# Miniprotein binders against Mucin-6 (MUC6), part 33

Target 1, 185 residues: Mucin-6 (MUC6), of Homo sapiens (Human) (q6w4x9r395to579)
Amino acid sequence: GHCSLEGGSFVTTFDARPYRFHGTCTYILLQSPQLPEDGALMAVYDKSGVSHSETSLVAVVYLSRQDKIVISQDEVVTNNGEAKWLPYKTRNITVFRQTSTHLQMATSFGLELVVQLRPIFQAYVTVGPQFRGQTRGLCGNFNGDTTDDFTTSMGIAEGTASLFVDSWRAGNCPAALERETDPCS
Below, E stands for the ipSAE of ESMFold2; O stands for the ipSAE of OpenDDE; V2 stands for 0.75 times the mean of E and O plus 0.25 times the DockQ between their complexes.

## First folded at step 6 (miniprotein)

Design yc1 (from xc21 with F37W; at its last look DockQ between E and O 0.85; V2 from the best seeds 0.00; counts 0 for: pae E 2.3 > 1.5)
Fold by ESMFold2, look of step 6:
Structure yc1 (fold): chain B 185 residues (1-185), chain A 112 residues (1-112)
Amino acid sequence: as target 1 above (185 residues)
Amino acid sequence: DIREEVKKLLEEARKLIEEAKKAGDLEAVRLLFEAVWTLIEALKTGDPEKISEALLKVSEALIRAAEKLGDPEAVEKLLEAQELLRKALEENNPELIKEAIKLIKEAAELLG
């Protein structure tokens, strides 16, 4: 399964449902029992322009009982607050420079993260088939059905991205703003 | 009924998630979100073993919150609850689960 975080705060879920939001917070991107040591992947969004509707991805965080790996817009990789030289390896995780503009976090547990550093900070999450039906967060539930991808942190399916994204905030932050134009209306 | 007591605990957990967000405690939020998810899924099965395992996760998340707030009474209750849950798993004894839930709820109320 593939989930993407692209410029303009666009997200495409593991079930290929696209949405956009305008929030400044840390959000739960992916949780699953398939991630060891109670792991979670998180996305950090911040203002990218002068208006509140201009937000972008500034960091991706993998957090578990063992690790807090931060890959940030400033191209610095840290684990548990300490800057690391690449390639960086733990027992189950390797972070390395894939290309001059891309970093990759590869794992032994079926999670792969590719981060585009330039020209725009973007992230691409890939999970193996063992994650099917066993994910939650901004990347959706990976059950093959787009109609319930907006399931909140309390298990309620919402019809709008804004309520769904708001429920996955992990910090004391303002609610996500979502603005869509519909040229066919 | 254990199911009804778990539902009441989930309501307390929702309040604590908001407190952890306000405190900026990303680890507590992560653990609480996971614990809530695990408990909701366990409740759907009705399996006492899965409910006990989920309650152990809830207790661990609450211990983190209690330690950050400096509430040793809440920590003591949660450690007792974990011991009861481990014994409930060994003995397959639902009364120990009910007692553990009571301790967890009391700890959650101290923290919220």
Scores: ipSAE 0.498, ipTM 0.753, lowest interface PAE 2.3, mean pLDDT 85
Fold by OpenDDE base, look of step 6:
Structure yc1 (fold): chain B 185 residues (1-185), chain A 112 residues (1-112)
Amino acid sequence: as target 1 above (185 residues)
Amino acid sequence: DIREEVKKLLEEARKLIEEAKKAGDLEAVRLLFEAVWTLIEALKTGDPEKISEALLKVSEALIRAAEKLGDPEAVEKLLEAQELLRKALEENNPELIKEAIKLIKEAAELLG
């Protein structure tokens, strides 16, 4: 399964459903029982301009009972608040520079994250087949059905992205502006 | 009906999640989401063991919240609920599950 966060406000789910939103919060991208230590992948969005529609991804966070790994747009990688030199390795997670513009977080449990630093901060999430039907968050539920990708944190399937995205916010922020669109447009 | 009681509990959990969001407590939100998800999945199976295990996770998440907020009464209720749930698993007693849910709901209400 491949989930992408591109163009500052575009998301494509594991089931390949594209949508767009404008929010300035931290959101759950991926939660799954397949992630050890109650792990979750999160995305941090912030204002990138003066208008409410000018929002962008500014950081990706992997949070578990043991780790809080933050990859930010300024190329700083931290774990539990401490800056880490690359390559950085924990018990089952490794963060390293893939290319001059890309960082990668590799794991032993079937999660891969590639972060593009320039020219736009973007993220690409890959999960193994063992995650099928067992994911939640902005990346969807990875069950091959796009019609139920907008399932809220309370297990309710929504027809639009607005309530879906807001249900997965983890911070205090206003409601996000949502619409379905092709992230490549 | 255990399912009905769990649904009521989920509503309380929803309220707490909203409060955690307002507080910007990422850890709390993460744990509550996990707990709620586990509980929803357990309900789909209808397996009392799965439900009990999920309720233990809910209790754990709420204990963290209760400790952070300094509510010893809520902590006490939740610890008791956990004990009931463990006993329910051992004895395969659905009545103990119902009692545990009651305590968890009461604790959740205190925290809300």
Scores: ipSAE 0.726, ipTM 0.881, lowest interface PAE 0.6, mean pLDDT 93
ESMFold2 (binder alone), look of step 6: mean pLDDT 79; pTM 0.758

Design yc6 (from yc1 with R64E; at its last look DockQ between E and O 0.89; V2 from the best seeds 0.00; counts 0 for: pae E 2.2 > 1.5)
Fold by ESMFold2, look of step 6:
Structure yc6 (fold): chain B 185 residues (1-185), chain A 112 residues (1-112)
Amino acid sequence: as target 1 above (185 residues)
Amino acid sequence: DIREEVKKLLEEARKLIEEAKKAGDLEAVRLLFEAVWTLIEALKTGDPEKISEALLKVSEALIEAAEKLGDPEAVEKLLEAQELLRKALEENNPELIKEAIKLIKEAAELLG
């Protein structure tokens, strides 16, 4: 399954449902029982333009009970707050520079993250088939049905991206601005 | 009714998640989101074993929060709830599950 964070504000879910939003927060992209140590993948968005309402992706975080790996727009990679030189390897995770513009986090548990550093900070999440029907977060539930991809952190299927995105905030930040794709999906 | 008691606990969990967000406690939010998801899925099965396992996960998340806040009364209730849940699993005793849920709910109310 594939989930992407592109163009500063666009998300495509594992079920290929596109949407956009603007918010200055950390959000849960993906949680799943397939991620060891209660792992979660998170996205950090911050203001990106002159308008107060425009935001873009500035970091991706993998957080578990063992690791807090941050890949930031500044091309710095940290684990548990400590800067790391690439390639960086733990027991189950390897982070390496794939090209001059791309970093990759490969794992033994079926999660792959590719981060485009330039010209625009973008992220591409790939999960193996074992994740099917077992994901939650901004990347959706991976069940082949786009009608319930907007399931909130409390298990409620919403009709708009804004309520869905707002429910996945993980930090002290204002509610996401309402957005949805046009034409209707 | 276990379903009714879990519903009440989920209401308290919603409040705690908002408090964790306000505090900027990324670890707490992550753990609470996962625990809530696990509990909701367990309720769909109706399986007391799955419900007990989900409640243990909720208790773990709340213990972490209670320790950060320095609330020993909440920690004590949560540890007692975990003991009851483990016993409920060993004995197949749903009354112990109900008792554990009440302790977890009381701890959640103490934490805010």
Scores: ipSAE 0.558, ipTM 0.789, lowest interface PAE 2.2, mean pLDDT 85
Fold by ESMFold2-Fast, scan of step 7:
Structure yc6 (fold): chain B 185 residues (1-185), chain A 112 residues (1-112)
Amino acid sequence: as target 1 above (185 residues)
Amino acid sequence: DIREEVKKLLEEARKLIEEAKKAGDLEAVRLLFEAVWTLIEALKTGDPEKISEALLKVSEALIEAAEKLGDPEAVEKLLEAQELLRKALEENNPELIKEAIKLIKEAAELLG
């Protein structure tokens, strides 16, 4: 399955459901029992620098018991807070420059991440067939049904992307689209 | 009722997730999200074995949080809960699951 984070704040889930959101936080992108050591892939969004209402992907994080790998739009790769020169290899993960504009994180457990650095910071997540029906987070549940792709962190299928995205916040951030624009109060 | 006790535990876990977010502890947030999801899925099955396995995951996440916070009473309750859950699986005894849930809730309250 394939999930993409493109054009600033556009997401296409593993079941090919597209959506957009406006949030500035760290979000859980992918969790699965197929990831070792309770691993998780996370996406960091910040203001785009042009409009206060626009957001863009600025970093992708892989966090497990052993590793905290951060790939940022500044082309810096760190693990557990230390900058790493590429290629960088651990027992189960290799981060390397795939092309002049792309980095790849390859794993032994069926997860691949490709990050486009230029002209726009974007991420592409690929998971093997063992992940089918066993994923959760912003990339959806990979069950072949797009109607429940907005399943929140509490297991509730929502009709709106805003509630879904907000439920996967991992940081102490304001709710992205819980903007109560009550004109009378 | 095991399902009702698990629902109460989920409320405590939700509170802990918010506290972990406030603390900026991404590791605790990750583990708590994993544990809560596992517990929600197990609750849907109504299978005591699945629920016991999910509660072991919850207790593991809470032990990590309790050790970081230096709360030995919470750690002790969680280790006791894990022992009861393993015994429940060995003996196929759902009453031990209820006792374990009580200990996990008490530990979560100490941490929250």
Scores: ipSAE 0.458, ipTM 0.742, lowest interface PAE 2.5, mean pLDDT 81
Fold by OpenDDE base, look of step 6:
Structure yc6 (fold): chain B 185 residues (1-185), chain A 112 residues (1-112)
Amino acid sequence: as target 1 above (185 residues)
Amino acid sequence: DIREEVKKLLEEARKLIEEAKKAGDLEAVRLLFEAVWTLIEALKTGDPEKISEALLKVSEALIEAAEKLGDPEAVEKLLEAQELLRKALEENNPELIKEAIKLIKEAAELLG
């Protein structure tokens, strides 16, 4: 399964459903029983301009009972809040520079993350087949059905992205704005 | 009905999640989401064992919240609930599950 966060406000789920939202919170991208230690992948969005529609991804956070890894444009920060030199390795996670503009987080449990740092901060999430039907968050449920991708944190399927996205926010922020997306954008 | 009681508990958990969101407590939100989801999935099966296990997870998440907030009464209720759930698993007694849910709900209300 491949989930992408692109163009500052565009998301494509594991089931390849594209949607767009404008929010300035931290959101759960991926949660699954397949992630060890109650792990979750989160996305941090912030304002990138003066209008409400000018929002962008600014960081990706992996958080579990054992690890906290924050990947931003300028640095990788871990549990201690200190920037780490790459490659950074824990028990089952490795963060390293893939290219001059890309970082990669590799894991032993079937999660891969590629982060494009420039020119636009973007993220690409890949999960193994063992995650099928067992994921939740903004990346959807990876069950091959796009019609139920907008399942809220309370297990309710929504027809629009706004309530879906808001249900997965992890902080205090205003309601997200929804716009239609072009699959080719 | 255990299912009905669990649904009520889920509503309380929802409230707590909203509070955690307002507080910006990522850990709390993460743990509560996990616990809630596990419970929802358990309900789909209707298996008392799975429900009990899920409720243990909920209790654990709430204990952490209670400890952060410094509410010893909530912690006590939740610890008791966990004990009941363990017994329920051992004895295959659905009544103990119901009692545990009651305690968990009371604790959740204290934290809300």
Scores: ipSAE 0.737, ipTM 0.885, lowest interface PAE 0.6, mean pLDDT 93
ESMFold2 (binder alone), look of step 6: mean pLDDT 79; pTM 0.755

Design yc7 (at its last look DockQ between E and O 0.80; V2 from the best seeds 0.00; counts 0 for: pae E 1.7 > 1.5, pTM E .795 < .8)
Fold by ESMFold2, look of step 6:
Structure yc7 (fold): chain B 185 residues (1-185), chain A 91 residues (1-91)
Amino acid sequence: as target 1 above (185 residues)
Amino acid sequence: DIREEVKKLLEEARKLIEEAKKAGDLEAVRLLFEAVWTLIEALKTGDPEKISEALLKVSEALIRAAEKLGDPEAVEKLLEAQELLRKALEE
């Protein structure tokens, strides 16, 4: 399954449902029992222009009981707050420079993250088939049905991206301000 | 009633999630979202045994999260709710 975070705060879920949102927060991008040690992938968005509704991806975080790996738009990679030289390897995770503009985080548990650093900061998440039906967060539930991809952190299917995205906030931040929300049907 | 206990547990989880967000505790938020998902998945099965197991497991996870956040009032409330849940399941 493929989930993308692209310029203009566009997201495409594992079930290929596109949406856009404008928020300044840390959000749960992906959580699953397939991720060891209570792992979660998180996305950090911040202002990208003069309008309050202009936001963009500024970092991706992998958080588990052992690791807090941050890949930021400043092209710095840290684990638990310590800057790391690439390639960087833990027992299950390797972070390396794929090209001059792309970093990759490869794992032994079926998660792959590719981060485009330039010209704009974007992220591409790939999960193996064992994740089917067992994901939650901004990347959706990977169940083959786009109509329930906007399922909130409390298990409620919403009709708008703004309510869905707001429910996945993980930081101390105001509710998302949405101007151009993907129509849900 | 088990339905009332489920509703109470989810309400306490919502409160703890907001507390964890305000504290900037990403670890606590992650654990709380996982606990809520566990309960929701069990409810979808419709199996009273699986729901009962999930309720007890989730109540323990919420107590641990409240302890991590340093919220003794939440711990006390959750322990009371867990005891009521245990009594209801024995019926």
Scores: ipSAE 0.597, ipTM 0.796, lowest interface PAE 1.7, mean pLDDT 84
Fold by OpenDDE base, look of step 6:
Structure yc7 (fold): chain B 185 residues (1-185), chain A 91 residues (1-91)
Amino acid sequence: as target 1 above (185 residues)
Amino acid sequence: DIREEVKKLLEEARKLIEEAKKAGDLEAVRLLFEAVWTLIEALKTGDPEKISEALLKVSEALIRAAEKLGDPEAVEKLLEAQELLRKALEE
């Protein structure tokens, strides 16, 4: 399964359903029983301009019982608040520079993350087949059905992206918007 | 009725999730989402044993979340619920 966060406000789920939202919060991208130590992948969005529709991804966070790995747009990688030099390796996670513009987080448990730093901060999530039907969050449920990708954190299928996205927020943030704006924002 | 207990726990989880969101506590939200998922998946099986196991696991998770959020009233309520649940499952 492949999930992408592109263009500042575009998401394509594991089931290949595309949608757009404008939010400035931390959201759960991926949670699954297949992730060890109650792991979860999160995305941090912030304002990138003066309008509410000018939002962008600014960081990706992997949070588990053992680690809090943050990859930010300024190319700083931290674990539990401490800056780490690359390549950085934990028990089952390795973060390294893939190219001059890309960082990669590789794991031993079937999760891969590629982060594009420039010109736009973007993220690409790949999970193995063992994750099929066992994922939740903004990346969807990876069950081959796009019609139920907007399942909320409470297990309710929503018809709009905004309500779906808001259900997966992890902070007290404004409601997400679905306004069509310049795709370059 | 085990199904009724599940509904009650889901409602408590919902309340705690809102509280955790307001607090911006990522860890609490993560734990609570996991708890909800555990219950939902258990319900899908329709297996009373699996549901019972999930109820106990989730009740513990909710208590931990409430403690982390500094909500002693919620902790107390959940502890009482957990005790009642244990008694019911032993019968």
Scores: ipSAE 0.694, ipTM 0.882, lowest interface PAE 0.7, mean pLDDT 92
ESMFold2 (binder alone), look of step 6: mean pLDDT 72; pTM 0.611

Design ye4 (from xe49 with H16E T44L; at its last look DockQ between E and O 0.76; V2 from the best seeds 0.00; counts 0 for: pae E 2.2 > 1.5)
Fold by ESMFold2, look of step 6:
Structure ye4 (fold): chain B 185 residues (1-185), chain A 98 residues (1-98)
Amino acid sequence: as target 1 above (185 residues)
Amino acid sequence: GSAEEIRKLVEDAKKELEEARRLFEEAKRLAEEGNLEEAERLLLESILELLEAIFLLREAARLAGDERLTEELERLAEELLKLIIEVERLYVEIEREE
């Protein structure tokens, strides 16, 4: 399964559902029992500086009981608040520079994250088949149903991306917008 | 109906693609003239327009009720991803020269 976070706050889910939102928050991107130690992948969005409502991805966070790995726009990788030299390895996670513009987080538990640092900060999430039907968050439920709706954290199907996205906030943040009110060009 | 909405999404995607191509060509001229900062700005804008076009095509593919149309729209989006890679390569090359 593949999930992408691309410039202008575009998302494509594991079930290939595209959507867009504009919000300034940390969001739960992926939760699953397949992630060890209550692991979750989170995405941080902030204003892009183009207009009041335009936002973009600024960091990706892997959080578990053992680790809080942050990969951010400033190209610094931290774990539990401490900057790390690459390649960086834990027992089950390796973070390394794939190319001059891309970092990769590889794991032993079927999660792979590729982060494009430049020209635009973007992220690509790949999960193994053991995750099928066992994911939640902005990347969707990975259930093979191409008619998936935007299912919230409470299990309610929503008709708009912004309501779906808001339900996955990791904190009390302003409501997201589905479309930017001033074009980003 | 959904057929009319799909046609509008595709037409809007074409408009975004046309603008992205214009920006890419202008950025190439600016880079050849040595105006590297402006070239970089136009390359970023071109990438954003291409991502908008891809989003519109993916949304059109989602609304399609026909497997053939869905596959065609997804193939068009893949073609635009290849163009993004070309634009990004130029951006990185210009950035390295600075």
Scores: ipSAE 0.476, ipTM 0.795, lowest interface PAE 2.2, mean pLDDT 84
Fold by OpenDDE base, look of step 6:
Structure ye4 (fold): chain B 185 residues (1-185), chain A 98 residues (1-98)
Amino acid sequence: as target 1 above (185 residues)
Amino acid sequence: GSAEEIRKLVEDAKKELEEARRLFEEAKRLAEEGNLEEAERLLLESILELLEAIFLLREAARLAGDERLTEELERLAEELLKLIIEVERLYVEIEREE
């Protein structure tokens, strides 16, 4: 399964459902029993301009009982708040520079993350087949059905992206907006 | 019904693509003239327009219901993704010159 976060407002789920939102919070992208030590992948969004539609991805966070790995737009990688030099390796996770503009987080448990640093901070999540039907968060449930991707953290199917996204907030933040304005306006 | 909605999405995607192309070409000219800052700005805008177009096409693909049409729309989205890569390449090149 492939999930993408692009342009600061676009998400494509593991089931290939595209949707848009504008939020300035931390959101759960991926939770699964297949992630060890209660692991979860999260995305941090912030304002990039004056308009509510001017939002951007600013960091990706992998959080478990053992690690808190943060990849930020400033090309800084931290674990549990400590800056790490690349390549950085833990027990099950390796972070390294893939290209001049891309970082990669590789794992031994079927999760891969590619982070594009420039010109736009973007993230690409890949999970193995063992994750089918066992994922939750903004990336969806990976069951081959796009119609139920907007399932909230409480297991309720939502009709709008904004309500769906809001259910996966990791903190107390403003409500997400669904509509996108013209980037040239 | 769904056919009209799909048509509208495709039309909107085409408009976004046209704008993206315009921005890209203008950026190239500006870069050649040495106005790198403005070129970078336009390239970023071009990428955002392309991403919008891709989103619209993917939404259209989801609504199509017909396998052949779905595949065609997805193919177009992939082609636009390739264009983004080209724009990004130029951006990185300009950035290196600064």
Scores: ipSAE 0.680, ipTM 0.859, lowest interface PAE 0.7, mean pLDDT 93
ESMFold2 (binder alone), look of step 6: mean pLDDT 80; pTM 0.772

Design yn5 (from yn1 with E76R; at its last look DockQ between E and O 0.96; V2 from the best seeds 0.65)
Fold by ESMFold2-Fast, scan of step 7:
Structure yn5 (fold): chain B 185 residues (1-185), chain A 83 residues (1-83)
Amino acid sequence: as target 1 above (185 residues)
Amino acid sequence: SDLEERLKREIELVEKWLKELEERAKKGGISEDVKKLIEEARELVKRAKEALERGDLFEAAVLLIRAFLLLRRAARRLAEEEE
């Protein structure tokens, strides 16, 4: 399956449901029992330019008990807070420069991430068939049915993206930024 | 590696970097944008320490990621302003 984060604020789920949102928090893209060591893939969004209503992807993170790999739009790759030269290899993960404008994170457990650095920061997530029906987060549940792709962290299927996205927030946003990006404000 | 021990070390490094940037900001000639980034990062570090103290390792890790990204942006903008 393929999930994409494109155009600064657009997401297409593993079941090919497109949606858009604006937020300034870290969001869970993918959680699954198929990820080792309580692994999770996350996306960090922040304000775009001067507009308080527009936000874009600024970093993608893989967090587990062993690793905290951050790939940012600044083209710096860190693991557990330390900057790494590419190619960077761990037992199960390799991060390398695929092209002059793209980085790839390959894993031994069926997850691949490609990040476009320029001209706009974008991410592409690929998961193997073992993940079918076993994913949750912004990339959807990968069950072949788009009608329940907005399943919240509490297991409730929503008709709109706003409550779905909010349910997958990780970490508190500063109060002012949260008010500015609140869909009801 | 023990995630909790790694997070404690990361907080120490981020706090050291935050202090360095705050001292540079106090010397004057620093834009309001840089000051705001530093202030936001300080609040996130505070929340990360609180999360760690209550055993919320995932929350602490997430807050530290955002703090680190804000400090990187502040440092880059500061370097550009000093050129």
Scores: ipSAE 0.397, ipTM 0.755, lowest interface PAE 2.6, mean pLDDT 81
Fold by OpenDDE base, look of step 6:
Order: structure tokens, then C-alpha cells, then sequence
Structure yn5 (fold): chain B 185 residues (1-185), chain A 83 residues (1-83)
């Protein structure tokens, strides 16, 4: 399964359903019992301009009871808020520079993350077949059915992205907006 | 727990950084945007502490991460404004 966060406000689920939103919160991208130690992958969005439609991905976070990895545009930050030299290795996670503009997080439990740092901060999530039907969050449920990807954290299927996305907020923040804007914004 | 102790240490570090940035921001010529970032970060830290007290370690961690990112942005902008 492949999930992508592109163009500052575009998401494509594991089931290949595309949608867009404008939010400035932290959202759960991926939760699964297949992630060890109650792990979760999250996306941090913020304002990139003056209008409500000018939002962008600013960081990707993997958080578990054992690990905290924050990949932002300029650095990788871990448990003590310190930037680490790459490659950074934990028990089952490795973060390394893939190219001059791309970082990769590799894991032993079937999760892969590629982050494009420039010119646009974008993220690409890959999960193994063992995750099929066992994922939750903005990346969907990975069950081969696009019609139920907008399932909220409470298990309710939504018809629009806004309520779906809002249900996966990790914290208090303004409601997400569904506006068609220039993908270059 | 180990996680709880880590979060406590992170809070201390963030608070220290907040104090430093606030002191720098008291100088003339600092934009209101930077001040707002610092204020928002402070609020997040407060909420993180509250979450920690409730035993909601996940919420605390999420809030601290956002606070940290805001402070990083504030620091970068502040450095630019001081030049």
C-alpha cells in the first residue's frame, strides 16, 4: 500500500483515493496494530501564507512508546529535541539520506517512509501486505475499497474529506477546509 | 514510566528555550508574528503539562512536538530579523 502527501494539501490513500484539504493541525496518518509499541505516523500541517488555502505539510512524525522521530524540512529530531546525524538508528528504525533532497525512514516491521525535503515538502508512505485491512487514519484502511476510506476515528463513514480529516486530528486545532486551490500553493 | 520521564525532560528543555526566545523577543524590532509563535508555543507546553498530569502521554507528546516546531520557526525568523 502506498499513501502520498503532495502539493501541500493533497492526499492519496493506500487504496488510491485522492482528496485534498486545508488544515493547520497534526493528523494521524497511520495507526495499526502492526505497528509496535502503539506506534503511529502523523503529519503536521501549518500555514504557508496569509489565506486559509495556503497550507502545507511541515513535518512527518513517527511516535511510539519507544521512539519519537520528527522529520522536518531542515532536520531530523528525536527524543530530546536534538538534531541527529544521519544515518540515525534505533532498535528497528533507520533514518538516512536517500538523495540530496530525500530522506528515508526504514523499519523492520513493514513501514517505509520517503520524505522529499525540497522544493516542496512531501511524504510517501509504504506499508507491507500484513497491514491490509488493518490501517486507520488519513491514509485510509487499505482494504481495496475506496468508498470507505473516509472512515472517521469513530468508525463512521463520511462522504466528504473535511469531517473525515477533522476526526483524525491529534490535538485541538481549527477545522479543516475543503477548497479547490492551485496545487502549487 | 520511561516515556513519562522523557516527556518531562522535553518539557524542561522547551521551557528553557521559550524563556530564551522571549527574552530576545523583548528587544525592539521584533515582529508580532514571532511573538505570536512564541505565545502559541507556550500555550501548547501548558497543555502538554496538563495532558501529562492526566496520564495522556500521547497527547502530551504531540503537543510538545508542535511546540518545538513553532519555536524552531520563531528562532529562525528571529535570527533573520536581528540581522
Amino acid sequence: as target 1 above (185 residues)
Amino acid sequence: SDLEERLKREIELVEKWLKELEERAKKGGISEDVKKLIEEARELVKRAKEALERGDLFEAAVLLIRAFLLLRRAARRLAEEEE
Scores: ipSAE 0.492, ipTM 0.790, lowest interface PAE 1.1, mean pLDDT 90
Fold by ESMFold2, look of step 6:
Structure yn5 (fold): chain B 185 residues (1-185), chain A 83 residues (1-83)
Amino acid sequence: as target 1 above (185 residues)
Amino acid sequence: SDLEERLKREIELVEKWLKELEERAKKGGISEDVKKLIEEARELVKRAKEALERGDLFEAAVLLIRAFLLLRRAARRLAEEEE
């Protein structure tokens, strides 16, 4: 399963459903019983210009009862708030510089994250088949059915991305907006 | 729990950093943008402490991460403005 976060606040779910949103919050990308210690993968979006349609991904976070890994454009920070030199290794997780523009977080529990740092901060999430039907969050439920990928944190399938995305906010933030960013010429 | 104790230590560190930035803001000459970042971070730390007190360790951690990111941004902007 593959989930992507690309420029313009575009998301493609594990079931290949594309959508877009605009918001400045921390959002749950992926929760699953397959992640140890109640782990969650999260995305942080912030304002990148003067309008709501100018929001962008600024960090990707893995958080569990044992681990905190914050990946932003210029640093990787863990539990003590101190930036780490790469590679960074725990028992189950390795973060390393894949190329001059990409970082990778590899895990023993079937989660892989690739972060593009430049020219645009983007993220690519890969999960193994053991996650099928067992995911929640902005990356969808990975059940092979795109019609219910917009399932909220309350278990309700919504028809619009905005309601779905707002339900996955962490830390109470303003609601997301939808719009096109490339008007016709 | 170990997570709870780690969050308490992180709050202490973030509070110290936040206090240092707030003292600089009181002296004036700091742009309104930087003051806003510091104020937002203070509110996030306050909410993180409240979440920790009620045992919501996940929420506390999320709020501290957001506060940390705002403080890093504020510090960078301060360095740029002091040029």
Scores: ipSAE 0.597, ipTM 0.815, lowest interface PAE 1.5, mean pLDDT 82
ESMFold2 (binder alone), look of step 6: mean pLDDT 84; pTM 0.823

